# VH-VL binders against q9vpl3: the designs that were tried, part 359

Target 1, 224 residues: q9vpl3
Amino acid sequence: RGKINIQRPKAPHYERARVVAVTQPKYPELPKAKSCFKTRAERTQQQQENPYNEIIAREVRNWLDHSRLVAFFHLSSITADDIFRVRVQLHKQNLHLKSYGSKIIEQAVKNTRYEAIVPLFHSNHCIVFSPDPEKTAALLRIVRRVPQMVLLGGIVEETMLSRNQLVAYAQMPGLHAVQAQLVQTLSQAPGHLIQQLQAHQNSFVQVLDVHAKNQMNEETPKST

## First folded at step 11 (VH-VL)

Design db95 (framework fv_imvotamab_arm2)
Fold by ESMFold2-Fast, scan of step 11:
Structure db95 (fold): chain C 224 residues (1-224), chain A 121 residues (1-121), chain B 112 residues (1-112)
Amino acid sequence: as target 1 above (224 residues)
Amino acid sequence: EVQLVQSGAEVKKPGESLKISCKGSGYSFTDYWIGWVRQMPGKGLEWMGIIWPEDSYTRYSPSFQGQVTISADKSITTAYLQWSSLKASDTAMYYCARDEGIYESYYFDYWGQGTLVTVSS
Amino acid sequence: DIVMTQTPLSSPVTLGQPASISCRSSQSLVYSDGNTYLSWLQQRPGQPPRLLIYEISNRFSGVPDRFSGSGAGTDFTLKISRVEAEDVGVYYCMQALQFPWTFGGGTKVEIK
């Protein structure tokens, strides 16, 4: 473990990071195709975790209920210091950066109009919430400095928007343009929107996979 | 109208410090990135770094990280490029430019007139 | 870093004739959003650079229609349909897909 800067409490991150580095995949892990069998003890442990998960899921639902702007991002490797600086700048604009596990998000949106967003969170992700939809332009300006954050889509005034629609919303003057966009979006089947958002996520993951493979070509032993 | 006005030419000796400026006018200064670009005599353009004036967040090219400091003072709509210790190899024309990238559609749309920095022994 | 390669290094042109400049990137400049982050700049002698074209083919405000951009992926072209005396200068392509932003080496357009 290394020494801690005097301005911050000692973090156990060094040992955690080392364990994670040797056991975790190098890039975002896609959902597993085959069923998972757990021992009786592991199933019992999961039951014990349920009350906590439900509490956090209620927090997520509260954010969704009280936010008129919700933006979803894929999050690539980024330092703690860099993400902290982004979080501070977003907070100054009443934009709140949050990260929740996939199961928590699934529990939060299950049986809601937004259940379709669950596939977006099978990769590394983060969410930005705001009660003020006029902050969409400010949000996009701030995240432009952070190439590790890739916009996937969002929710504005309770309407799901693709990345391109959200960017268009940020460029539109006034609420009348937004209302026209919302009417147009409401005419779409949820499947089409999810396919579009999933395509963005898959394209980005493919780009990351190519980059990772190119970087690993010199290190990874070749399989025959 | 949008303008970026840079400070005048500088003649310095190796080891001296220097701070040059870029003053924006005719637009909302804190809503646009300001970038710095170097052009050595008879050579092409090199991107040095960029700053978001609202909070002075900076991003540098790896080639310039640690060699220069970019800063901004939004109260007077001015961005700065500075060296703690100049080298003869810093002799170049330095441009500031505005990046409209609010919507990720524009690149460097407006440029300053340039500041010539000459460093000689 | 993304490397931008321009050809030719110099393009001597007779007034009124067309000029064509090529730019090749070391990797695709298409982002997952379908946009291509490639622009073209003009630098006249003794003047600062000026934006001509952004996102491959969109002319910036005030840029004459004799300038056009085309291309996709890694291969891009800037064309001047009929070169005028004021078009003398160095032209640069630029990518803004990934930090650091990088420029091509430049192509000098000059009169024969």
Scores: ipSAE 0.000, ipTM 0.454, lowest interface PAE 14.1, mean pLDDT 76

Design db96 (framework fv_romosozumab)
Fold by ESMFold2-Fast, scan of step 11:
Structure db96 (fold): chain C 224 residues (1-224), chain A 121 residues (1-121), chain B 107 residues (1-107)
Amino acid sequence: as target 1 above (224 residues)
Amino acid sequence: EVQLVQSGAEVKKPGASVKVSCKASGYSFTDYWMHWVRQAPGQGLEWMGIIWPEDSYTRYNQKFKGRVTMTTDTSTSTAYMELRSLRSDDTAVYYCARDEGIYESYYFDYWGQGTTVTVSS
Amino acid sequence: DIQMTQSPSSLSASVGDRVTITCRASQSISSYLNWYQQKPGKAPKLLIYEASSLQSGVPSRFSGSGSGTDFTLTISSLQPEDFATYYCQQYDSYPWTFGGGTKVEIK
């Protein structure tokens, strides 16, 4: 729905902060305890060995393996209520919106043909999965109303597509022969795949700029 | 086939309100944006606003903000445009139009037949 | 608001003529421009979308070109059914705006 004003995390309102400070119980300052800190390497190793992360990584692999449509989005600040509405609307079209941490994505796709997508997830992101590639047009019409979601690209029938290629694919829903032919014309050679990934990253900057300009054209209420 | 069928002509007094309907058929109503465009006699086209039927998200042309309200009834696949505080210069043919655009593209592929609204004293 | 200026406002032509209609935006709109045809008493019909893409079912004698601020609609060989008013429309920024229209009349 509409443009949502992004609000950064805020300190407590000054008045409330003052009241809390004045009413806090006065206790003696406790001696500082010596804590055992782990090195960054040890903390990183601990995170990699987390059983929870491995379970979620396997879930991500399952989604990738069972989805004929995977779409990648940059996700700007959005309220829980707004993302819930989007998720519900997508679900009606057999489109499943998922959000996973970058480390979990990396763990999920490591040593797989999908490893090249990892750079797309260094910033805030979300992924939409579907077993039905014909739903690409429905997906893009729905997310068009969500300015916080910016299309980066996707995977259709195991073929990596740029933002523009995925949009072009969406223009051919219900033309199964044409869809299959379009997907099959794309090369998956390592060098070509790297170039596609770089293009996706470069296209993201352009898409973000265009998207920001479109958002600036929204009516802004003026205080009187 | 895709069709947009609008309500019949209306004659209103200045200060009254009019509510035009646009019944959609032949496609998934909640999956396409709907626009409203008007045309005064002998003049060009003027965009009034857009509505997303699934959740009734709207954006209005500021010229009409405060006087226009766009709504949808998904159970009947019908869009509505209500214009209040009518003036003589609101005399026009009012069109609903479906947006076929996918992502970053907007274009009106199907239009209603138009509803003539005449405002006279 | 982005202003769309069409020229000419009207023209007279004969069947078989090549007709060119121009549309100028007050600021750059990339390729976010559509062309519509409107016959008397009828709703507009989409001809060209995104500056140069021909809508399905529209005859190939219609073509669009341009980007940025200057756009052109061309009818290569005018037919009797082409006598109508033509409008350009930008969708780069809200509110969407239309050109003033170009009426193509019979000579």
Scores: ipSAE 0.294, ipTM 0.637, lowest interface PAE 3.2, mean pLDDT 80

Design db97 (framework fv_romosozumab)
Fold by ESMFold2-Fast, scan of step 11:
Structure db97 (fold): chain C 224 residues (1-224), chain A 121 residues (1-121), chain B 107 residues (1-107)
Amino acid sequence: as target 1 above (224 residues)
Amino acid sequence: EVQLVQSGAEVKKPGASVKVSCKASGYSFTDYWMHWVRQAPGQGLEWMGIIWPEDSYTRYNQKFKGRVTMTTDTSTSTAYMELRSLRSDDTAVYYCARDEGIYESYYFDYWGQGTTVTVSS
Amino acid sequence: DIQMTQSPSSLSASVGDRVTITCRASQDISNYLNWYQQKPGKAPKLLIYEASSLQSGVPSRFSGSGSGTDFTLTISSLQPEDFATYYCQQWSSYPYTFGGGTKVEIK
């Protein structure tokens, strides 16, 4: 039978009810002593510890750990079909084009010597990985035809290289050349290297924009 | 040793077409850009265009629009430049030249010996 | 198109002389300028790339300087084999363009 008591409970006598109503707050009082204990830092840390982000960050760390060549690019507007063609061409040379969010890159390189590169990835970017550092020349020849991809720098044999150093390395393959380049790079402060990479990016983008504009203004042939 | 060897001299009538060849040796043909540059008698150098041998990507000087075609045959490491609808002012020495730059630089490090093309009636 | 103006168009010099050739671009080309040497009846030869970088195998008496619009090729002590025509070339934008050439002749 559903309801056990069909009669409404007796309300307090009218005089008592009036006294209680007059003395009660007109609105719920906010309990100031029971505020949330999570700080901005704690909320940010919880977001960074998202299981999805950790899985992808682990993938990025795996690529970094198993790649002797890593190249960083700024990526301008490019069609899905065009980037797919570039990816296929790179893959034929054992070069693997990947794109990851800046927060995932930051999480992957946190507490490593490569943490200083994080600012490069706040805009649209992509990364090419390879186990073979001798493929650096092949990589640069391929991306030379892709004005939307602008070289920022890279890592060769666990050593951070500026754009100019990576280009120079591409022209000097071999064990002795690698050792010489490592000595030069190890003497640079991380902050100074990042500043150099950003400056070179801006200068090179201007050159590529000029070439791209010339391509658009003239009859533009397409690669077969 | 890097070498670029071009085809022999040609004499053509106005309105004809000419196809100049440039055989490369001593390097990986598909890894370097190839340029074509011409020089009229007693005049300076004029850039005609560029080709990427691996996929035949080309860019031409607009001055030659619709008249020039650059191709490659990777099996023979040979680049070709065909110029159509020849005029008397197309009389020149035509050079092929390799681009040394891997990424940033476009400069002509090795040149063919040149092919003289004479257009006369 | 970017116009490249060379001066002088010709000059006469003796062995041991310091020779200076200038090249002016009609607009800013940064350091995207090369210098070539051409001897009569032969193909051009690269001397200097990116305004100031000496090509391997080229004698140290050749040097390049400049940026933006004004560039200079200098031969510090002219040798007999240096009598030739010299060309500047920009690659900042398509079409690539050459200067008119400077003929260095025996005095």
Scores: ipSAE 0.043, ipTM 0.489, lowest interface PAE 5.5, mean pLDDT 78

Design db98 (framework fv_fezakinumab)
Fold by ESMFold2-Fast, scan of step 11:
Structure db98 (fold): chain C 224 residues (1-224), chain A 121 residues (1-121), chain B 111 residues (1-111)
Amino acid sequence: as target 1 above (224 residues)
Amino acid sequence: QVQLVQSGAEVKKPGASVKVSCKASGYSFTDYWMHWVRQAPGQGLEWVGIIWPEDSYTRYAQKFRGRVTMTRDTSISTAYMELSRLRSDDTAVYYCARDEGIYESYYFDYWGRGTLVTVSS
Amino acid sequence: QAVLTQPPSVSGAPGQRVTISCTGSSSNIGAYYDVHWYQQLPGTAPKLLIYENSNRPSGVPDRFSGSKSGTSASLAITGLQAEDEADYYCQSYDSSLSGWVFGGGTQLTVL
């Protein structure tokens, strides 16, 4: 059919961030006899490393900009086999597991509203990205079986959430859940249809009301 | 010693289906990706798809979506590729190949010897 | 056509150096995906020659080397020998296609 892929502009940047972050070349460690001295070659490598770090930081910013779900984890000691299996399970749900150095994360989020996450990355860590926030429940089901990964918090729809808030979000019915419940209502007696539609409309409006009030409170600073 | 042993040559008519097997030995079958790659006579290599043997996660090349199916049987360490609605331009040698790659550094470290599939009336 | 561009043929005399190029785009090699190289002798399956841009598997002679820059990669063969006469393929991953891609192949002739 040759269907136009609307995700085409976003896909290259996501994949690039993934490759750059995990394929970072490991330079051979200096012999102990020379570890206290910087050679001319070593100084040149340090200068060149700054441009490379900025490229990776830009890719991290791209992941953050194009993901509606970002989850942060502390990572305890885990084997390559175990993390690979987790990555495969996550990938099936359009969840992308990434790992970045703390310096790169700091460069990526510097001067952004997400700068507060930097302290989370001073220990072993990993991040899961997804364009689909409805996958939060699937993410938590998978990670529940991986004790080496400890949920710290995340970002959903550009809003920073604590661990408890992200868990609560995973338990909330999404748009698809609301639509499924409407289908269920349509199969019931006629009197029930009207009552359930009104109940769900009221609940949805109330949620939107809270969100709108929160946006107004954040965007409009109060008079001094 | 890693070995990938593929099934024998097949001759099919247009519109038929073919199922090629690849039996792995010498390593943990469920810990490595298995790719399928084809090569038409005198032509280059073309990627068909990939399967993760532990849970049967699959991904297929756009060209083959809707008519290729990859499966596996962990009890006999064997991967399968089934291609349906065969056309004459599906005539090719089909290879299975193991992938050691983690985190998107995927490459094909061991290859089967190939299975020739000929599609003709 | 093949997604990665290779010259269809290259030739050299014994002992000479030849280079085979592999040109991609921003969705594959330019997206920092690694490039791998395979050697295919007539009538045989391909064999891994270079992986992750520049690494050699055990058993591959030092005269084979790989490099990558920008949207392109290259395979260099020094001290060319008659046994090197084969087809050579580059391979990477393409994010736009969400799949693995090969070059069109280069036939190396030893004169």
Scores: ipSAE 0.006, ipTM 0.421, lowest interface PAE 13.9, mean pLDDT 75

Design db99 (framework fv_fezakinumab)
Fold by ESMFold2-Fast, scan of step 11:
Structure db99 (fold): chain C 224 residues (1-224), chain A 121 residues (1-121), chain B 111 residues (1-111)
Amino acid sequence: as target 1 above (224 residues)
Amino acid sequence: QVQLVQSGAEVKKPGASVKVSCKASGYSFTDYWMHWVRQAPGQGLEWVGIIWPEDSYTRYAQKFRGRVTMTRDTSISTAYMELSRLRSDDTAVYYCARDEGIYESYYFDYWGRGTLVTVSS
Amino acid sequence: QAVLTQPPSVSGAPGQRVTISCTGSSSNIGAGYDVHWYQQLPGTAPKLLIYGNSNRPSGVPDRFSGSKSGTSASLAITGLQAEDEADYYCQSWDSSLSGYVFGGGTQLTVL
């Protein structure tokens, strides 16, 4: 058959809406700024009266309260297209990749047991949330492909875990009782968690150096 | 349940190329790394390479760079390994295997039954 | 040759304990990378026996255990049975090769 008119329909509305929804934050628009610069007094007053920051901080708090798995990553330079692909793959596993400013995270966790995580967010970062702690293995398997995302630690069942502890949790056979016991055994004070992360930051630099060297030595596909 | 079904045995002459397939079922094909490992008759296991099915990222063992190509077809959950410029010492059983490796732990939890590739004149 | 060193053979009587060693270097096991073990019955594909140095997959008897120290790892099999007669391979990752490495394999004979 010589059918000339081959219809290329637009991408399914459902799939496009879903992809757009998973990649776009549900944030209210920032209040209109009145000037480029604010005086110290104006900044102090706005910090006390700014409803936008409190709304986003409440959203972060809501994610923390309703997620049984939270993972923290350092995020190196990455293209919008690459991070979008990662976000889509994570979404398939009910894993939600979010990025928030350090001031908003500080406001969200202030006066909570999670206040110790604030220093992790003074550089480029992202956070993955999930209501399902059994998705920790899936999360780390996906992120293994993304060298720009470096695992710093996380929170599982409201317990803060270092990088190594979270990896150990992911490797468990999925027995909830055994996993709960391990989490309790691995449980660390906030200060201790930060100290462990600081000690391992030098190892991250070494790992990144090895990976960079390996990337340089890898053969790229040859164009023909 | 997880299954990896490989293509049938191949007999090739030196200098030819061979393409082995591995059809995955029982899991999300694009969410797990796929390895290729070979075993010459009576010898040990030798890693050939790995593919990430979601975007076709590949890494090959140094020994095989320039003559192995790994590809996949997500519509049929199938991975392929093509080895070119075959030598008699490429005679081996070629296995595909799924990587359950988590972050910095790299291991093969499910293996195909293997494809015997014989290279002879 | 194989990057990780295993004894070519080991033997034991039913009910006894045997240990299979796997010796690496500073670029693999010595660098902290996990060691995994595979069992290959004659004429079959390898099967995962131990992962992450000491973890057992579902269906693997508790008679099998793994350990790691320094640049070496060991697979211990207690209460040997005839069905344990197989080839055993250790596996890790090597930073110098940027790839996965195997031991040469150990043939276990149950006498």
Scores: ipSAE 0.103, ipTM 0.572, lowest interface PAE 3.9, mean pLDDT 79

